# Ledger of designs, part 1: VHH binders against Transcription initiation factor IIB (tfb)

Scores and structures below are computed, not measured.

Target 1, 335 residues: Transcription initiation factor IIB (tfb), of Methanocaldococcus jannaschii (q58192)
Amino acid sequence: SVDYNEPIIIKENGEIKVVKIGELIDKIIENSENIRREGILEIAKCKGIEVIAFNSNYKFKFMPVSEVSRHPVSEMFEIVVEGNKKVRVTRSHSVFTIRDNEVVPIRVDELKVGDILVLAKELPNIEEDIEIDKKFSKILGYIIAEGYYDDKKIVLSYDYNEKEFINETIDYFKSLNSDITIYSKDLNIQIEVKNKKIINLLKKLRVKNKRIPSIIFKSPYEIKKSFIDGIFNGKDAKVFVSKELAEDVIFLLLQIKENATINKKSINDIEVYEVRRITNIYTNRKLEKLINSDFIFLKIKEINKVEPTSGYAYDLTVPNAENFVAGFGGFVLHN
Structure headers, positions and changes below count from the first letter of each chain, unless a header shows other numbers; Kabat numbers aren't used for antibody chains.
F stands for the ipSAE by ESMFold2-Fast; E and O both for that by ESMFold2, at different seeds; each is averaged over both directions (binder to target, target to binder). V2 = 0.75 x the mean of E and O + 0.25 x the DockQ between their complexes.
Where letters were taken out, [cut] stands.
The coordinates of atoms that the task and the answers printed are left out; those that the model quotes come from them. Centres of patches stay.

## First folded at step 4 (VHH)

Design HA01 (from H04 with S33Y; framework vhh_8h5u_2)
Fold by ESMFold2-Fast, scan of step 4:
Structure HA01 (fold): chain B 335 residues (1-335), chain A 121 residues (1-121)
Amino acid sequence: as target 1 above (335 residues)
Amino acid sequence: EVQVVESGGGLVQPGGSLRLSCAASGFTFSSGYYAMGWYRQAPGNQHERVAIITSGGSTNYPDSVKGRFTISRDNAKNTGYLQMNSLKSEDTAVYYCAKVRYSGSWYFDYWGQGTQVTVSS
């Protein structure tokens, strides 16, 4: 079982989004007509929700969830692997490791620092034909990362050194016949854009939540890549104050066959998350036989006993797969 | 619409206390995507950061107010607070509640008129 706050990417009613597993499962259980109790376990049937799981060919795809469960818990273990990807799980939960060039489950209480765990190298790339072009996708990424809007205007902030992207943004909004005001103070440049049509589109996409919209998770590769370039402002690293947005970004990167490291930093006593894109993923030559899988194999750096976020630990059942992807960085977990 | 309304300012004697409130609409302090903060401006001075709180609860204060001021939020009421203790004459300023973001540097976006704090005998 996993902690309440573990991120999981789901498909529900045609929409793709990242949610907290505890929030998802609590809602299903509380809205269920028939809750089954097996000892301390509360179980509910699940319908219409898909999660990412692998099948016998070691490839990920969205697969339906048949049941969800929760049980009271008093302790959790946080597993941190290379790249500082992490997941919080109970001692009896199984993750996946590699043994004799085969992917096998192993219980958390059998793990040691230095053991290898299975994580997602890439996730299913869902590509639907959408009505968003590359230029808007890039600007949307930047609005989500660095901007805000109200009923009257969009505001974007830049460092003076980002001249290329500043000009790109100005040109884009000018091409839409927008009212633009630019002002600067010290090393900061702010652009205010008045365009009611674009503001209404941002409202429709629910951009105020500052999460990646479902339409982006379902977009063609080039649209996803352009969106990511907007989030990162063309750079390989980005600091997020929102852990949830950082989690969204990791899952989106995996859909375009990119990977990332995560570094939790303290800037003036404020916790932030630096996500750094990895361009060269090197696998140990001993693992080359699994190179055609959707998996990456990372060593455990730390195993820490931690307090559960809620009074419960959570699990879900994916029929015929007996696994799912969750956690900050995309861990493969046994169910 | 994204807006904030500051309240709780007033006249107080040196060594006194005040609690400022910031009522927000159009964004949620509990959403995880933004930090909220307080900053102040006295006549003739630049805007000065006073306190920041992130969605995860981490806080930050400059040395000038550390130990005297405490920032907090009530997610159910979508309201932020600044508890100000042991007030000094140099704390006299208009206090603004801001939505905060990080992009290589800290940016403060405010929409309210602020609330005046005057520390005087």
Scores: ipSAE 0.000, ipTM 0.319, lowest interface PAE 12.1, mean pLDDT 82

Design HA08 (from H04 with S33M S58Y; framework vhh_8h5u_2)
Fold by ESMFold2-Fast, scan of step 4:
Structure HA08 (fold): chain B 335 residues (1-335), chain A 121 residues (1-121)
Amino acid sequence: as target 1 above (335 residues)
Amino acid sequence: EVQVVESGGGLVQPGGSLRLSCAASGFTFSSGMYAMGWYRQAPGNQHERVAIITSGGYTNYPDSVKGRFTISRDNAKNTGYLQMNSLKSEDTAVYYCAKVRYSGSWYFDYWGQGTQVTVSS
């Protein structure tokens, strides 16, 4: 079972999004007409939701969830692997490791620092035909990371030294015959754009507060790549104050076969997350040769006892897979 | 419509006090992704961050105002405040309220028109 706050990427009614597993499961259970109880376990049937799981060939795909469950818990363990990817799980839950050239489940209470865990190297790249171009996608990435919009305007904030992207943004919106106002204040440049057609498009695409919209998770590779370039604003690393946005970004990177490290920092008593893109992933020659899969194999750095977020631990059942992907960095979890 | 409106500035003598208000519309200061901040600009100087309060209630001040200024907010009214005590002539500036993103570089997603504070005998 996993903690309330663990991120999971789902597909529901054709939409792809990252959600907190506890929020998802609590909603399903609380809205269920028939909850089955087995001991301390509350179980509800689930319809129309898919999660990422691997098949017997070690390839990831979306697979339907048949049931969700929760149970009371008083203790959780946070597993931190290389690159500071992390997941919080119960003592009796199983993750995956390698034994005798095979990917096998191992219980959390059998793990020790230095053990190898299985995580996602890449996730399914869903590519639907959509009507947004690379330039819009890049600007949308920056709006999500650094801006906001309302019924009347789009506002984008830049540091004074981001001149190349400032000019790119101005040129883009001018090419669409937008009303543009530029404010310079302190070491910041703020661009206000008034364009009813673009604002209506953002609304139609359901662009929300600091979250990656579903259309990007379903877009062609080039559109995803441009979006990520907008998020990172031409840099290799990006600091996020929103943990949920950082989690969204990690899942999107995995869809385009990129990886990243995560650094949790405290800046002025505020917890932030630095995500750094990895250009070169060091793979063990033996592991690559023996297991040609969608997996990356990372060493455990820390196992810490932590308090559960909600007082419950959460599970879901994926028939025919007995596993799913969740956690900050895409851990492969048994169930 | 997203906007902030600052008020409460004026002329005071050294050692005096003022309370600035910042009313927000179209967004909330209690969003977990941002802090609410006060910034100032004096003639001939660069802008300076004066105070920050996060969605969780943590506050930060530069040494120049620490102990003299206090930032607060009223979430029900969606209004921020800056209580300024023991004012000095060097505090003379236009004061701005902002919805602020915090990281290595401090910057704002939205800011107001400002309110003038003048400390003079």
Scores: ipSAE 0.000, ipTM 0.202, lowest interface PAE 16.6, mean pLDDT 81

Design HA09 (from H04 with S33Y V100D; framework vhh_8h5u_2)
Fold by ESMFold2-Fast, scan of step 4:
Structure HA09 (fold): chain B 335 residues (1-335), chain A 121 residues (1-121)
Amino acid sequence: as target 1 above (335 residues)
Amino acid sequence: EVQVVESGGGLVQPGGSLRLSCAASGFTFSSGYYAMGWYRQAPGNQHERVAIITSGGSTNYPDSVKGRFTISRDNAKNTGYLQMNSLKSEDTAVYYCAKDRYSGSWYFDYWGQGTQVTVSS
């Protein structure tokens, strides 16, 4: 079972989004008329939700969830692997490891620092025909990372040293006949853009929640990559104050065959998450028979006993796969 | 006019709980992608950051209160909260609510007048 706050990417009613597993499962159980109780375990049937799982060829795809469950818990373990990817799980839950060049399940309580775990190297790249162009996608990424909008204007804030992106942003909105006002104070540049058509599109995409919109997770590769470039402002690393947005970004990177390291830092007494892009992912040479898999193999750095976020631990059942992807960095978990 | 008003402070015994509220008027939390924070100041000390919540719901706490305090916000009611559990005498202070920009979580646009929390037997 996993902690309430573990991120999971789901497909529901044609939308793709990252949610907290505990929030998802609590909602299903609380709205269910068919809750089955087995001792302390509460089980509910699930319909219309897909999660990512691997098939017999070690490739990931969206697969339907048949049941969700929760049970009271007083103890949780946080597993931290190379790149500081982490997941919180109960001691009886199984993850995947490598034994004799085979991918096999192993219980959390059998793990030790130095063991190798299986994580997602890449996730399914769902590509639907959408009407968002590359230039807008890049600007949208920056708006979500750094911007603000209301009924009258879009506000974007830049460091003076970001001159090239400032000019790119101005040129883009000018090409759309937008009204642009530029303010400068010290080394900070603020751009206000008035364009009702774009503001209405931002509203439709629910940009105010500061999460990656479903349409981006379903967009063509070039649109996803452009969006990521906007989030990172053309750099390899980005500091996020929102853990949820950082989690969204990790899952999106995996869809475009990129990966990232995570570093939790304190800046001006604020806990932030630095995500650093990795575009060249290496498979361990001793595991070459799995080189064409969607897996990356990372060593455990720490196993820490932690307090559960809620009173419960959570599970879901994926029939015929008996696994799913979740956690900050995309861990492969057994079910 | 733009303002935030804190409430919910009071006298409580060690180990007790209090919930502070921050009511905003003249602006809405949802309109600016604002991060919201709670700060405290004991007599003779500088302001200390207690909790931050971003527009997306991510939270941050210093080690002194982590696990004991929970920050939350209700954008529909335009109100922020600080749930304080397992209170200690060293938590005695005036607590302030501050509005900050999401992208500039080190810039505070507005501060409230504060609400007094006293933890004593």
Scores: ipSAE 0.000, ipTM 0.153, lowest interface PAE 16.3, mean pLDDT 83

Design HA10 (from H04 with S33K Y102F; framework vhh_8h5u_2)
Fold by ESMFold2-Fast, scan of step 4:
Structure HA10 (fold): chain B 335 residues (1-335), chain A 121 residues (1-121)
Amino acid sequence: as target 1 above (335 residues)
Amino acid sequence: EVQVVESGGGLVQPGGSLRLSCAASGFTFSSGKYAMGWYRQAPGNQHERVAIITSGGSTNYPDSVKGRFTISRDNAKNTGYLQMNSLKSEDTAVYYCAKVRFSGSWYFDYWGQGTQVTVSS
């Protein structure tokens, strides 16, 4: 079982989004008219939700969830692997390791620092035919990472040295007949854009949540890549974002066969997450023992006892797979 | 509608005090990676940072105002303040409050009209 706050990417009613597993399962259980109780375990039937699981060929795909469950817990363990990817799990839960070139489950209470765990190297890239162009996708990424909007305008701030991206942004909004005002303050260029149609689109996409919209997770590769470029300020190797956006970004990167390291930072008491793109992804393949798998193999750096976030641990059943992907960085978990 | 409104400026004699206020609506100053800052600009000069406060309450000041200026924030009222004591003629400037973002460096978002502070007989 996993902690309340563990991120999981789901497909529900055709939408793809990253949610907290505990929030998802609590809603299902609390809205269920038939809760099955087995000892301390509360179980509810689940319909219409898919999660990512691997098949017999070690490839990931969305698979339906049949049941969800929760049970009270007093302790949890945080497992931190290379790249500072992490997941909080109960001692009796199994993750996956490699033994004699085979992917096998191992209980959390049998793990030690230095052991190898299985994580996602790449996730299913769902590509639907959508009408979002690459230029808008890049700007949308930047709005989500660094910008904001109100009922009258979109506000974007740039370092004056980002002339290429500034000009791309100005040219894009001018092509849409937008009212644009540019301010220079210190070493910053601030662009204010007035375009009611685009503001209404941002409202529809719920951009104020500062999360990646479902339509991006379902977009073609080029649209996803442009969106990520926007998140990373055009060409930066790293970005500082909230924990929830960092989780979204990791899952999106995995869909386009990219990866990143994560570092939690406190900057003048502000908690932010540095997400740094990995440029040499094939160097990490030296840790991979299975050719053609969707897996990466990372060493455990730390195992820490932590307090459960909600007082409950959570699990779900994926029939015929006996596994699912969750956690900050995409851990493969046994079910 | 997102707005920031500075107030509290005026004319004071050397050694005097002023308290500036910055009221925000439609956004919050101190959540996530954002902080609040006060900046000033005298004619012919670039903006100079005079104070920053983070959501956790950490503050930073340049040597020119350290010990004389105090930045604070009331999260319930979504209002920032700058208490200015022992004012000098060199403090004469238009004072702006801004929502400050960290992205490898501090970036200034959302500027008001400013409030004029004049220190003179």
Scores: ipSAE 0.000, ipTM 0.291, lowest interface PAE 12.4, mean pLDDT 82

Design HA12 (from H04 with S33H S103G; framework vhh_8h5u_2)
Fold by ESMFold2-Fast, scan of step 4:
Structure HA12 (fold): chain B 335 residues (1-335), chain A 121 residues (1-121)
Amino acid sequence: as target 1 above (335 residues)
Amino acid sequence: EVQVVESGGGLVQPGGSLRLSCAASGFTFSSGHYAMGWYRQAPGNQHERVAIITSGGSTNYPDSVKGRFTISRDNAKNTGYLQMNSLKSEDTAVYYCAKVRYGGSWYFDYWGQGTQVTVSS
């Protein structure tokens, strides 16, 4: 079972989003008319939700969840692998490792530092025709990272030395016949944009949540890539104050066949997360059976006993796979 | 309460020098990811960065002032400084001291009322 806060990417009613597994499962159980009890387990039937799992050819796809469960827990373990990807799991839960050139489950309590774990190298790239273009997608990424809006205006804040991006933003909104005001506030350059159509689109996309909108997870490759460029402001690394946004970004990168390292830092007593993009993933763990798999193999750096976030640990049943992807960096977990 | 007070501005002829001071309260210049910055604004224009010094002592300057301006700090007095040499008429502006953080892009917490620098014959 996994901790409340573990991120999982789901598909529900055609919408793709990253959620906390504990929040998802608590909602399903609390709204269930029939909860099955099996010892300490509370189990509820699940309909209409898909998670990412691998099939017999070692490729990831969205697969339906049949049941969700939770049980009381007093201990949790955080597993940190190369690139500082991490997941919090119970001692009896199984993850996947490599033995004799085969992917096999292994219990958390059998793991030691230096062992190899299976993680996602790439995730399914869902591509649908969408209403936004590449330029808007890039600006949308920046709005989510640095901006805000209200009923009257969109406000974007820039370091005064980001001249090229400031000009790109101004030119884009001018091309849409927007009213633009540029001013200095708190020593940053601020751009106010008045455009009712764009504000209504931001409302429709629920941008105030400061999360990646579902439409981006379903967009064509070029739109996803442009969005990521907006988030990273043309750089390879970005510091996030929001762990949830950093988690969203990791899952989106995996959809476009990119990977990332994560570095947790403290700035003025605030936890921040630096995500650094990795192009051309290199692994020298040569495995004949797995050469065409969607997997990457990473060594465990740390196993730490941590306090559970809630009174419960959580699990999903994916009956045709008996696995799912979750955690900060996309771990493959047994169910 | 976090605040800064700038001083040391004035009228100087081209080629002259001035030293600006920034007295801080409610934070320290030697702490973690906090940086001290000097910024300037001429009438009708946006703020322009002049100098940054990090808690570790690293400095950064735009090309327009590099080699002419030097930022420094005195941790015991919790005071930042900007030494301005070889002043030009284009350096005429109100100079502001700011507490600065970097979180992917530069952003600012607090800044003072400013001190006027006029470079004129």
Scores: ipSAE 0.000, ipTM 0.131, lowest interface PAE 18.6, mean pLDDT 81

Design HA13 (from H04 with S33Y N60Y; framework vhh_8h5u_2)
Fold by ESMFold2-Fast, scan of step 4:
Structure HA13 (fold): chain B 335 residues (1-335), chain A 121 residues (1-121)
Amino acid sequence: as target 1 above (335 residues)
Amino acid sequence: EVQVVESGGGLVQPGGSLRLSCAASGFTFSSGYYAMGWYRQAPGNQHERVAIITSGGSTYYPDSVKGRFTISRDNAKNTGYLQMNSLKSEDTAVYYCAKVRYSGSWYFDYWGQGTQVTVSS
């Protein structure tokens, strides 16, 4: 079982999005007309939701969830691996490790620092035939990272020394015949854009929630790459104030076969997440049988006892795989 | 124009409570890159951070107010709040709501006019 706040990427009614597992499962249980109880466990059937899991070929794909469950819990363990990827799980839950060159489940209470865990190296790159411009995709990423909009305007804020991004943004919106006003105040440059067509598109994509839109998770590789470049302002690292957006970004990076390290920093009592893209992913060469797998093998750095977020722990069942991907960094978990 | 308007300040006795409100226009508090914060300035002193809420809902407080103050927001009303309990005389200050941006350093955008909080017997 996993903590309420663990991120999971799902497919539902053709949409792909990252959600908190506890929020997803609580909603399913609360809306269920028939809840099965087994001891302390509450179980509900699940229809129309797919999660990422692997089959015997060690490749990830979306697979249907048959049921979800929750149970009261007073104890959780946070597992931190290389690159500071982390997941919170109960002691009886199983993750995956390697024994005798085979991927096998192992219970959390049997884990020790230095053990190797299985995580996602890459996720399914869903590429629907979506006609979206690369330039718009990049600017959309920047709007989500840096901007906001209302019925009349889009507002983007820049550090005054980010001249290249300021000019790129201005040129893009001018190419769309937008009305542009520039304001300078102290260390910031603010660009206000009036373009009704683009504002209506942002509304349709629900950009105000500052999460990655479903259309991006389903777009061609080049569109995903351009979007990520917008999020990162052309840099290799980006500091996120929103943990949820950082989580979205990690899942999107995995879809384009990129990986990242996470560094949690405290700046004047404010927790921020630095996501750093890594271009050279190292795997254990002795596991050549798994070279063509979607897996990366990372050592455990820390196992910490932590308090549960909601008082419940959560599970889901993927009957054709008996596993799923969740957590900050894409852990493979047994179901 | 991007604007924030604070309200809810006043005179209160030690041990009392006040709820401050911050109404935003021209932007939303759920903008991913930005956080919303409450800052205060006591007479003759520099600005002090009181509370921060991130777009994802994470909250941060200095030790001086932790356990006594609670920051929240109502996305439907685009309004931020600071619930202040167990007020002390040293909490007397002008309280400002600000849109907060992080880009290697903290930048305070769109400062409001402030609302006066006076804790006095």
Scores: ipSAE 0.000, ipTM 0.247, lowest interface PAE 13.7, mean pLDDT 82

Design HA14 (from H04 with S33Y N60R; framework vhh_8h5u_2)
Fold by ESMFold2-Fast, scan of step 4:
Structure HA14 (fold): chain B 335 residues (1-335), chain A 121 residues (1-121)
Amino acid sequence: as target 1 above (335 residues)
Amino acid sequence: EVQVVESGGGLVQPGGSLRLSCAASGFTFSSGYYAMGWYRQAPGNQHERVAIITSGGSTRYPDSVKGRFTISRDNAKNTGYLQMNSLKSEDTAVYYCAKVRYSGSWYFDYWGQGTQVTVSS
């Protein structure tokens, strides 16, 4: 079972989004008319939700969840692997490792620093035909990372040294006959844009939540890539104050066959997350049987005992896979 | 023009409460990897951080005010707040609302004139 705060990418009612597993499961259980109890375990039927899992061909795809469960716990373990990807799991939960050149489950309490874990190298890239331009997609990324909007205007903030992206933003909105006002104060540039059509679109996409909209997770590769370029402002690394947005970005990168390292930092006593893009991932590990898999193999750097975020640990049942992907960086977990 | 206006300061007795407001125009507190913070400067001292709220809503306080002060914001009104309870004489200072950039302190600016808080019997 996993901690309340572990991120999981789901598909529900045609929408793709990243949620906290504990929040998802608590809502299902609390709204269930029939909860099955097995000892300390609370189980509810789940319908209409898909998660990412692999089957016998070692490829990831969305697969339906049949049941969700939770149980009380008093301890949790945080596993940190290369690239600082991390997941919090219970002692008796199984993750996947490589043993005798085979992918096999292993209990958390049998793990040691230096052991190899199986994570997602790439996730299914859902590509629906959507009417979003690459330029708009990039600007949408800027707005989510750097901006704000209200009923009257869009506001974007930049460093003085981001002149290329400032000019690109200005040129884009000028091409749409927008009203633009620029403010400059002590090495910061703020751009205000008045464009009712774009503001109405941002409202529909719920951009004020500062999360990646579902339509982006379902967009063509070029639209996803342009969006990511907007988030990163043409840089390889980006500091996120929102852990949830950083998690969204990691899952989106995996859909476009990119990877990332994650560094939790303290800047002015505030916890932030630096995500660094890896467009060409290389490991020294050769596994001939798994050469065409969607897997990457990363070494454990730390195993730390931590307190559960809630009073519970959580699990999903994916009947035809017996596994699912979750955690900050996309861990493959056995169920 | 980019500006911020702090208000709500005043004279209060030890144990009292005050609510400070920070009304911003020309920029927003919910942008990117910026955070909104409250800072104070007591006579003869450097500025010190009192509270931070990130664009995602996470808050941080130094031990000296933790449990007594609460920072919040209303993004629709582009206004930040600092609720100060159980005030002590050592809380006497000019309080400033600031936009804080996580990439480094040299992007930090004080955006207002400040509001004086005096805790005295």
Scores: ipSAE 0.000, ipTM 0.240, lowest interface PAE 15.6, mean pLDDT 82

Design PA02 (from P10 with S102Y; framework vhh_7pa5_2)
Fold by ESMFold2-Fast, scan of step 4:
Structure PA02 (fold): chain B 335 residues (1-335), chain A 121 residues (1-121)
Amino acid sequence: as target 1 above (335 residues)
Amino acid sequence: QVQLVESGGGMVQPGGSLRLSCAASGFTFSSYGMSWVRRAPGKGPEWVSTISGSGYSTSYADSVKGRFTISRDNAKNTLYLQMNSLKPEDTALYYCARSRYYSGWYGMDVWGQGTQVTVSS
């Protein structure tokens, strides 16, 4: 079982999004007319939701969830691996490790610092025939990370050193016959854009939620890559105030075969997350070459006892796989 | 045709004041940031001040901060520079410029002919 706040990427009614597992499961259980109780477990049937799991070929794909469950919990453990990827799980839950060159489950209470865990190296890259301009995708990423909009305008702020991206942004909006105002404010260049069609599109994509829109998770590789470049503003690292956006970004990076490290830090008493992009880095090259899978093999750095977020722990059942991907960094969990 | 026409320059004593005006035509004035740039005799151009298209944000060179005030009237397509506590080192030809990122100095791409300001006793 996992903590309420653990991120999971799901597919529901054709939409792909990252949600908190506890929020998802609480909604299903509380709206269910038939809740099965098995000891302390509350179990409900689930229909129309897919999660990422691996099959016998060690490749990830979306697979349907048959049941969800929750139970009261008083104790939770945070497992931190190399790159500071982390997941909060109960003592009796199983993760995956390597034994005799095979991927096998291991209980959390049997884990030790230095043990190897299985995480996602890459996730399925869903590519629907969605026509999005590559330049718009990059600008959309930047709007989500750093900008805002209202009914009248889009406002973007740039450092004076970002001449190329400023040029690219203005050229794009001019090509759409937009009303553009450029000015300096403190150490930044600000761009105000008035374009009713684009503002309406941002509203439909729910950009004020500051999350990655479903359409991006379903877009071609080039569009996803461009979006990520906008989020990172041409840099390899980005500090996120929103943990949820940081989680979205990590799942998107995995879809384009990139990995990231995470550093949690405090700025002005606010907890923030620095995500740093890493391409083609595997800490255990020997195992990666042996298995030839969608997996990366990372050592446990810390195992810490923490308080449960909601007082419950959560599980879901994926028939025929008996596993799923969740957590800040894409852990493979047994079910 | 896009053009900027400056006015309001002249001779003034140290400690005095002048207000410069710039009349803009041929483009959507409120969609562009506007700047004042000056060139003193025998020296290169020096950026003085910038104002956003809406007028909400302003920026000043350290040499004029607290003495000069930039403003605009979008209904009249006019940019202003109120210059107070003028010093001899403020003597220069003052240019009105439209902001565009490709041309440098906050992207200035359209310039007026300039208006002369001379601060002398």
Scores: ipSAE 0.000, ipTM 0.158, lowest interface PAE 16.9, mean pLDDT 83

